# Ledger of designs, part 37: VH-VL binders against Protein LST7 (LST7)

Target 1, 242 residues: Protein LST7 (LST7), of Saccharomyces cerevisiae (p53237)
Amino acid sequence: MSSTVISLAHFCDKHGPRIISVTQSAEKGTLGEELLVPDYPTESYCESCLLQFPEESTRSMRCFIEDVPFITTQYSSIRYQLLNSIIKRAFSEETMIYDNMPFIFFDDLRGLNLVIGFKLYDENARGNERRYCFILTVDSRSHDDSMKMLSEHWNFIIGGFDKMIAYIKNIHKSEFLGKNKTVENNLETLNNNAFIGSYLRANKSKFGRNLVSLTDDKFLFVRIHKWNSFLLHTVMNENKLP
Below, E stands for the ipSAE of ESMFold2; O stands for the ipSAE of ESMFold2 at other seeds; V2 stands for 0.75 times the mean of E and O plus 0.25 times the DockQ between their complexes.

## First folded at step 19 (VH-VL; framework fv_polzastobart)

Design z2 (from y2 with heavy chain Q101W; at its last look DockQ between E and O 0.01; V2 from the best seeds 0.00; counts 0 for: pae E 12.6 > 2, placed apart)
Fold by ESMFold2 at other seeds, look of step 19:
Structure z2 (fold): chain C 242 residues (1-242), chain A 119 residues (1-119), chain B 107 residues (1-107)
Amino acid sequence: as target 1 above (242 residues)
Amino acid sequence: QITLKESGPTLVKPTQTLTLTCTFSGFSLRTSGVSVSWIRQPPGKALEWLASIYWEDKTYNNPSLKSRLTVTKDTSKNQVVLTMTNMDPVDTATYYCARLWDYTYFDSWGQGTLVTVSS
Amino acid sequence: DIQMTQSPSSLSTSVGDRVTITCRASQGINSYLAWYQQKPGKAPKLLIYEASSLQSGVASRFSGSGSGTDFTFTISSLQPEDVATYFCQQFYSYPRTFGQGTKLEIK
């Protein structure tokens, strides 16, 4: 009755809203091979938009939880158009504050979406900030059923996104402190205030940066894949319908 | 319970090709970042990584040996095969297969097999 | 290739003593380092991963620290069963490389 996915997206200085990764499940007992994507060259891709795996040549990640496959890729070959419309709506939303406060939207086209935005300071980005969000999408046409499912998992989902966002912010802080300790006491203020600054400093943009580079964690997207797979499994396993 | 076991010849003549098979259980090569890898240890010397193979048939070979190494797998039999050409007495070592976890370290090892290269 | 050098190459000390082994990488490897114990005639056993995390089932007297290029492995109170050779291994990049080992003996 429903299809649930988790996406990570950002607002690219050059390209606007873009998906970085999407995590999906396949049917229990299968290998989920229909969700895999073939290898493709990445040298022409925007650095900040790229899903960067260890060894760089891998384009899909797969894991199994209780015989359910979970696949993470740069794009969804099955849900690509839906997810693109969702991230455009998410980054255009007037109420997104980028301070880990969740917001929800629902309609017949995009289903129910829970969004948590966050920011990372980067002097090489427009307005000294890079903007991201995690999105849980429940692709169901029943508003009441989707809201009931979300309400039963609200604290778990938000807590799960908060933990991953905190992890990303903490290792970004560690990488940033290794380069510039004089800003140590100011970093949390900078992350919270950067949205307004981006409009004032639009001409400062120089180049995109990957989340792997911003955190100095070459396994970052492996961790995100595993965490998002865990979150999806928990939500879907407790309320899964064949 | 994860097990790995190396099998193949224990004596090889110089210039011959060595073929070793790793048979494993308790996991499969279906998960990203999990690899079956080959490592060798000459008597009394350091360990040397030889090659790794992943679920999507991606392989990594030690550059110093890559023209001599081939690694293949049979996922239905839970087997990984190392082929090493043009053996030399310097290649005498204990050969291990091991599970590489999550693109990182080796968390499970086979017992090893000593391969001696001599006339 | 990233070279790993260990110090000392051998060490003889008494039961109950604190043991310290150092591993140095030829370039920065973040915290992407593992420590192994190898008994004679046996395969290596993983003790420490990601520089400082203790593998499950490993005694708490074993610990690790460091990041970047310099790493330390410590046994807080040496036990008779800890006699072995100890190796570090980097997993920052391919090829995976190991230290030459430190042989630990009891006096």
Scores: ipSAE 0.468, ipTM 0.760, lowest interface PAE 2.8, mean pLDDT 84
Fold by ESMFold2, look of step 19:
Structure z2 (fold): chain C 242 residues (1-242), chain A 119 residues (1-119), chain B 107 residues (1-107)
Amino acid sequence: as target 1 above (242 residues)
Amino acid sequence: QITLKESGPTLVKPTQTLTLTCTFSGFSLRTSGVSVSWIRQPPGKALEWLASIYWEDKTYNNPSLKSRLTVTKDTSKNQVVLTMTNMDPVDTATYYCARLWDYTYFDSWGQGTLVTVSS
Amino acid sequence: DIQMTQSPSSLSTSVGDRVTITCRASQGINSYLAWYQQKPGKAPKLLIYEASSLQSGVASRFSGSGSGTDFTFTISSLQPEDVATYFCQQFYSYPRTFGQGTKLEIK
């Protein structure tokens, strides 16, 4: 089976680039148990870095598409060190634009990577923004083969990432607007001649927040898992192009 | 560049308490999933994992030695300290500290320090 | 505890020969196994992680395979600088456990 994966990563205010989740497939007709991770200490993960499923003890999410298992975990037994290097490079690219602007990089040890970044507004984050990206990684040491696959699926991959990003941004915007209306109703509007952001920041605490909290959707990572599984299945099966 | 170095006494008498310090650079225990671990190797024998300490001060000790081991850290000084009580000649070994990345394997090791326990 | 049993305990072969070392776990550990090289008087060095992945900067003549309980470490063409003790380590569960090692020598 191909070493093609879809990752969600973010830039943590405290920890820098970190993987939140990775979705990968196992061989058709198997249960994919080699990709399920054992129990491990999770108390050490900060809130913003942690993959959260609705059930507290869940470490892996699995689904099947046409007898192919797809597994999403935060901890992968396949090339975990590779994923860390990939996300460090993804967030260090000086030209990454956090909107519908994909970029590509190739590493002769770690393969071809397609990255689309996005931002969510959050007053509890440094700079009032949290940065994320989706990454398709094709671990092939053949630059030409990886680029051929990517060119054949370009519109599908970009459109797929854009749809999930738009979903996340829209439900976050709805939750954020509801929160701000409540805050405005509970606070007297202050008029002053000072820069509002500078002076209001004096009272705001900075802490990590999970995407589940930012969207008020406890099933968010289940939806991401299912969508990423669908995208990955289609990319690995040329008969499924839209 | 990642480095780890063990320091402490090289000769200990039976029943004494051994204290070893691991001083490291090139990484921080504030990073999630990072641990510093202690492993020993008696002369001519297999490596034995002793204990690990993580960024949140949570520790895991080898059950066979659990009551004898204490591991503490000072994240600001990049130091981890192993304390092992009631030393016995069978505890003579080279003691290593190593980085355990994301609960997996030991990707960086110190050079080790030989500790001899004899009366 | 998961016991790791290596075979053979020692091995003497010629430069250019293919070297094979096995490691068996007392229960399934998926692919959560690493291989280390330790030269006399030196710190251990990670060669293979996750059963088959080559660590950066490690020569391509080293490889690993296996999953579940049975694992194999291979040097495709032995070089003089490969004289060392090799051992496996599982990272499936605590306590982390190591194989007893295989001392590799040149005839």
Scores: ipSAE 0.006, ipTM 0.431, lowest interface PAE 12.6, mean pLDDT 80
ESMFold2 (binder alone), look of step 19: mean pLDDT 92; pTM 0.928

Design z3 (from y2 with heavy chain Q101T; at its last look DockQ between E and O 0.89; V2 from the best seeds 0.70)
Fold by ESMFold2, look of step 19:
Structure z3 (fold): chain C 242 residues (1-242), chain A 119 residues (1-119), chain B 107 residues (1-107)
Amino acid sequence: as target 1 above (242 residues)
Amino acid sequence: QITLKESGPTLVKPTQTLTLTCTFSGFSLRTSGVSVSWIRQPPGKALEWLASIYWEDKTYNNPSLKSRLTVTKDTSKNQVVLTMTNMDPVDTATYYCARLTDYTYFDSWGQGTLVTVSS
Amino acid sequence: DIQMTQSPSSLSTSVGDRVTITCRASQGINSYLAWYQQKPGKAPKLLIYEASSLQSGVASRFSGSGSGTDFTFTISSLQPEDVATYFCQQFYSYPRTFGQGTKLEIK
């Protein structure tokens, strides 16, 4: 069983805290098949909550680093209840300010959790913002052991999350500015009372949007999977490179 | 370190079934987004993608040839097999297998094998 | 199916000249396009991925640009060893499709 995992979660307008993806490792030399999740129906949740891989995707992604399998799924078959508890705790924290400032919580049931939250602007979300976080969960043996591991890798983990968050924010900003410029040009050309009134009503429509749509990057979750697998491998390898 | 090698007959008669094997090394067909794919090139013509297969047994076949194509794999042997039925002289081409990564493009190619279809 | 239209179909130019090849997609494909070099009797070799990223081990005289539907491949200074056919390929969706190729020769 993996004792360290990375999760991506968001606060859904309709469903509250929901995990989007979790990356776990399995034992070196195995295929990690116990972590795979078979196909399941998705009719019961909105688009913003869905983990989307390219090519009408399966529900699991797998890679190997030095014969260690890393699996990314929406729901962990092994740690399902724990992870749900962790994301509810994370989004309930008063200190989560969504500005890339990390915070930590620990208890006997949830282990040590390092959380970094961020926001993306979206006119289709309540409050015009969608809230996300990356969570590193360490369930070694004790608070002291978990904190020692975290302190040894602190700069690496924070830097790694910051890089992925910056990537997501930057490509979202590029997508948003492209759409905004088009709207501004169209408004200038089609300036009349009836059209403007209809346009403003459309801008207030609320619906879920996937991160793939918000970034216009169909490979986004492939990149997240590979980056999180790299981060996990490094923190789990006590002889990591400098 | 990454290699792909096509093997199979170089001459087939019209209406016969072509079977080609791709044997590869230096990567695993157990990684998501990695595929061994088949592409052909008629003499002097453009490349045509035929089929792709992934570790989860998901396959994509060119719709123009779908009823004629079958692709299978043996992950433990590092082999992918293309079967193409009802060969016709217009199917004369060099057949390549190639590695596709991260659901994207072909970053490693086999040397190719020329298959001639004639009476 | 996404059609990839490549221009020109052939090109003859001198060593040291700049070479420009274009590729147009029948619909928007973001930056999901690759460029390949193919020498006679050989398999294609990947040069450029994601429209503009240079593959490892590929000479810096090769470059790519574009997004959406219009893409450009450039050789900044043609060398004798660059005589080949060049192809674009979209990886936006299945079926994967290729341009018809541009045969590059030295005058």
Scores: ipSAE 0.674, ipTM 0.840, lowest interface PAE 1.3, mean pLDDT 84
Fold by ESMFold2 at other seeds, look of step 19:
Structure z3 (fold): chain C 242 residues (1-242), chain A 119 residues (1-119), chain B 107 residues (1-107)
Amino acid sequence: as target 1 above (242 residues)
Amino acid sequence: QITLKESGPTLVKPTQTLTLTCTFSGFSLRTSGVSVSWIRQPPGKALEWLASIYWEDKTYNNPSLKSRLTVTKDTSKNQVVLTMTNMDPVDTATYYCARLTDYTYFDSWGQGTLVTVSS
Amino acid sequence: DIQMTQSPSSLSTSVGDRVTITCRASQGINSYLAWYQQKPGKAPKLLIYEASSLQSGVASRFSGSGSGTDFTFTISSLQPEDVATYFCQQFYSYPRTFGQGTKLEIK
């Protein structure tokens, strides 16, 4: 079984640290079916916490790289408690800086974790920002083996997370500027102080928003799945060219 | 190399059922977002998407033809089968199977097979 | 259902000329549009995906642009082998729908 996983998590305004997605690999030559999750009701999940694929009935995404299956799901049934503990530690870490600065923590319970946090502006979020992180977890190797693997792939992993974070930030920025430009034009046209006051008050309501909505990219989690699968595959093959 | 090939009858009488098989190679129907889909094109007219099937039991049929269409797969044979009931001369068209990727567009197409509905 | 309307329906022009074809969606589809080339008696071939991205192995004289509802496909310098029917296809939602096509001919 693979000892390495990649998680995307956020700090939910109402629920605290929550996992949005987990990407895992299975043994080469298998279909990885043990990592798939069954259908489950999502009515209790808030909008910001849900993993949204383009097809709503899909709860697991699978791909194959050199006959190795990679699977992305809302949660890992095998590693649920471990990853939940990791996320709580990551968002509680005082040195977490949401400016793409990586940090590492290791312990006997949670293994080795490389974390990169980032923020997205959202007027509907507390403090006008939503906080996220990508986490690479190595959970079944000794400390020395885990640090050796990380040191050999440090630049690759950090660069990979940075590229996906930059993509997310850029399309969110483009979508945000487009919507706010329209609002700004509307405000310039309307010279009604009562209307402006009501509009501003309504837009300060707080509610959860999904990354798909924040970026207006319905294929966002497909891209994340494929990118994270690529990153994991490369880490598993020491002799593979970057 | 990815290939798809349609096979089945080229002439069908009105009211009969059409059964077409798509045999493909160079990929397996096991990856999320990848579908083997059926598209038809009446002579000189626009393309019309008919149905898509994914590696799960997930199937999408064109609503305008929903009750007439059945799509099934045999993963071990790399085959997808389209069944279309109650054929009418208006259904005369070239029928293609194609690979859809990442829930998006069709990146590989079969050569197509002309199906004529008449006596 | 999202209707895709192409213009013009046919076009006759000279080798070396710039060709422009437009496609309009009945609602916003972001950039989730593809362009295909279909030569007589042949299967369609993907040229452009996500409105503007060139498919691997496709000549650089082909390009696409647009977002939302209005999209443009361009051949910068028409070649004899480009005689075909061109059509757009949205992948924003099911059912997948295609434009009616633009038949391109050389004078």
Scores: ipSAE 0.726, ipTM 0.853, lowest interface PAE 1.0, mean pLDDT 85
ESMFold2 (binder alone), look of step 19: mean pLDDT 92; pTM 0.935
ESMFold2, look of step 20: ipSAE 0.598; ipTM 0.812
ESMFold2 (binder alone), look of step 20: mean pLDDT 92; pTM 0.933
ESMFold2 at other seeds, look of step 20: ipSAE 0.666; ipTM 0.826

Design z4 (from y2 with heavy chain T104V, light chain S31Y; at its last look DockQ between E and O 0.85; V2 from the best seeds 0.71)
Fold by ESMFold2 at other seeds, look of step 19:
Structure z4 (fold): chain C 242 residues (1-242), chain A 119 residues (1-119), chain B 107 residues (1-107)
Amino acid sequence: as target 1 above (242 residues)
Amino acid sequence: QITLKESGPTLVKPTQTLTLTCTFSGFSLRTSGVSVSWIRQPPGKALEWLASIYWEDKTYNNPSLKSRLTVTKDTSKNQVVLTMTNMDPVDTATYYCARLQDYVYFDSWGQGTLVTVSS
Amino acid sequence: DIQMTQSPSSLSTSVGDRVTITCRASQGINYYLAWYQQKPGKAPKLLIYEASSLQSGVASRFSGSGSGTDFTFTISSLQPEDVATYFCQQFYSYPRTFGQGTKLEIK
């Protein structure tokens, strides 16, 4: 029986590729308690790398679809070092195109992986961009079975990731334009000099930012958790229709 | 079909402790973002949120009443219990339990129980 | 605590009229606002969440708009069954707070 997970990862300016969240399922009829992560202090964590749930939650998010528990945490019970290797490969320049075009790769130890990368503008990041990807990982002993599952759900998985990516980009764009609409217009009009605007942005100190901050949506990771749980449940249940 | 039902005394005397039980069905306190919450409404007045309890044993109490409120749960019976000490006639209200969904909104309410506090 | 102020406190209009109720928060709450309908002797019913999203099973004549501090609830064409008190509620922070309510009546 294969183990399928959905990960969200980013390329941290300080730390390189880092996992932000992993969504996993547990056995139907259980509570999935073995996948839960206890509370831990986060003040030493990198802001951009941190999975940030609402304060009412712990370090784990759980939901149920047809009595199957789905749990999202920053850590995985599936060998963490293997997921770390997957995200390093995903962010290599040879395997990632940040234009919502999916790519796949297979590894005998890590299984089949479908990756879609995207970027968000941020003047506080190196190169004014933050890089992310969603990864579906099928950790299976059977290459043929994992390829068959992926082929049968290809359009559904890609469409699902594209929809979430579009949502994130749209609310990020709306938040950014809302903040800068009047000030940038007035500055550009009064100064009549785009170079000064670009130069002032380049002089800001670099620092990490959480996706919650970039979108001004304190429930962003709740939405991601629920969407990823839905996608994962559909993929695992071959009889379920979208 | 999601249902919630409040039960407990309808008349208490000043200084007594009120204990109300919310019995619910159609869901359980096992999902992130879902809580059972207590809200009251004095006759003809605004709703006042009292407390919320989540599956992670996290509770939130209205600060104006914090020392008077205790909320507990019995997950096996699908019950949430509100205990409110030192009742006063100003606490006369209809008490509702409600399901909070997605950390955000109360999408299902019980019918409420009127609790009158008088001598 | 975030104070929610509704206006008007009561309103009498005719069937078919457009009804507008406003809600003002004492600080910015983004779009974290819900609207409820409460008929006499009944529990509140959720109509709108996240300022503008219509709850499942709610008639399309109900709508909401706004963000930040100023929010508007609208009934496009008043029906007899819409006689009720309407409340806003913020879910930006604890404690969760409600508006004082707007009592809607038909002339």
Scores: ipSAE 0.600, ipTM 0.790, lowest interface PAE 1.6, mean pLDDT 83
Fold by ESMFold2, look of step 19:
Structure z4 (fold): chain C 242 residues (1-242), chain A 119 residues (1-119), chain B 107 residues (1-107)
Amino acid sequence: as target 1 above (242 residues)
Amino acid sequence: QITLKESGPTLVKPTQTLTLTCTFSGFSLRTSGVSVSWIRQPPGKALEWLASIYWEDKTYNNPSLKSRLTVTKDTSKNQVVLTMTNMDPVDTATYYCARLQDYVYFDSWGQGTLVTVSS
Amino acid sequence: DIQMTQSPSSLSTSVGDRVTITCRASQGINYYLAWYQQKPGKAPKLLIYEASSLQSGVASRFSGSGSGTDFTFTISSLQPEDVATYFCQQFYSYPRTFGQGTKLEIK
């Protein structure tokens, strides 16, 4: 069994590449307690980088599929340096296209990585967009075994990430249109002059926003955790292959 | 299949302490978003949430009753215990334990136990 | 605390009729609402979660809708076994709070 991990990361306007969440599995029949992270104060954390669970004081989420524990945390205590190296590579301008088109990279340092990037519109972000990606990582030195696993599960993994990305985009669109209805109506009345429209757009302040805020879904990271746990379990368990 | 069962006294006197035990099977208190919770229903009245306990060392008590409520667990026995002090006739109700799923809804309930507070 | 106001408190109607029950939250709760059925002398049974999602094993004549503060529960064609009290419950915040219930009877 290769060590397979799913990460959600973004390119923070202030901090560059940052991991928001990591989902990992532990050995069947255990509680996976070695993957839990301690609770820590979060009040000084960057809002856009923070993993925001419904229970504000807990920093680890756990579920079980067929007695296999899956843990989602802000960072991996056992893979911290690896995953930070991976997201720096993934967010390079040459290797990322934020259009849901997947790409892969492999090397001896970072293993095999399947990346799907996506964007959310936000006038409070630099360039009016916030950039994210989901990453499946196979932490293995065997290129052939890693590529075989990826090839056997390609459509499943891509489809799985696409479904979660579509969910996030759809509820973000619904939240955005709901909050901007009054502004859109008033702005159209004022937009008989291109100067006024440009002025209003230019005056938007820039600040970080959490995915929970962008989607108005306080359970967003719970859903991501459960979906990523399902994806991981399926690719680890050959009896679940489509 | 998932079951929960309340056990404890059905009659208590005013000022006494009520102790109820919820014994459950078909799941364990190990998954995030899953809790064993206590809810009561006075005769002919609305349900009132009392307390919830999760697999973490985290509990939530109804603020209106916080000083009267203690909830504890014994994960090896699949038991959760509610202790409620200084009982009063207005606390007469059917007491349920229930499983909260995904932080959001009570998907499995015990049969409930009627606790009458009277002298 | 988020107050859940349910209407009507009771109703009596005929088999085959459409039944509508409403629930109003004292503040916005998005779609974080569940509906329960409670038959006399029994524990509540979950019917609808997240305002509109049907729980597994629940008949398709039950449905829910709404978002924000106003929610609706519907039985499309009332059956004799649907005689019960129905409750809404918010799960937006603690404390968890319930509507006062709607007692449904068949004429």
Scores: ipSAE 0.724, ipTM 0.838, lowest interface PAE 0.9, mean pLDDT 85
ESMFold2 (binder alone), look of step 19: mean pLDDT 91; pTM 0.923

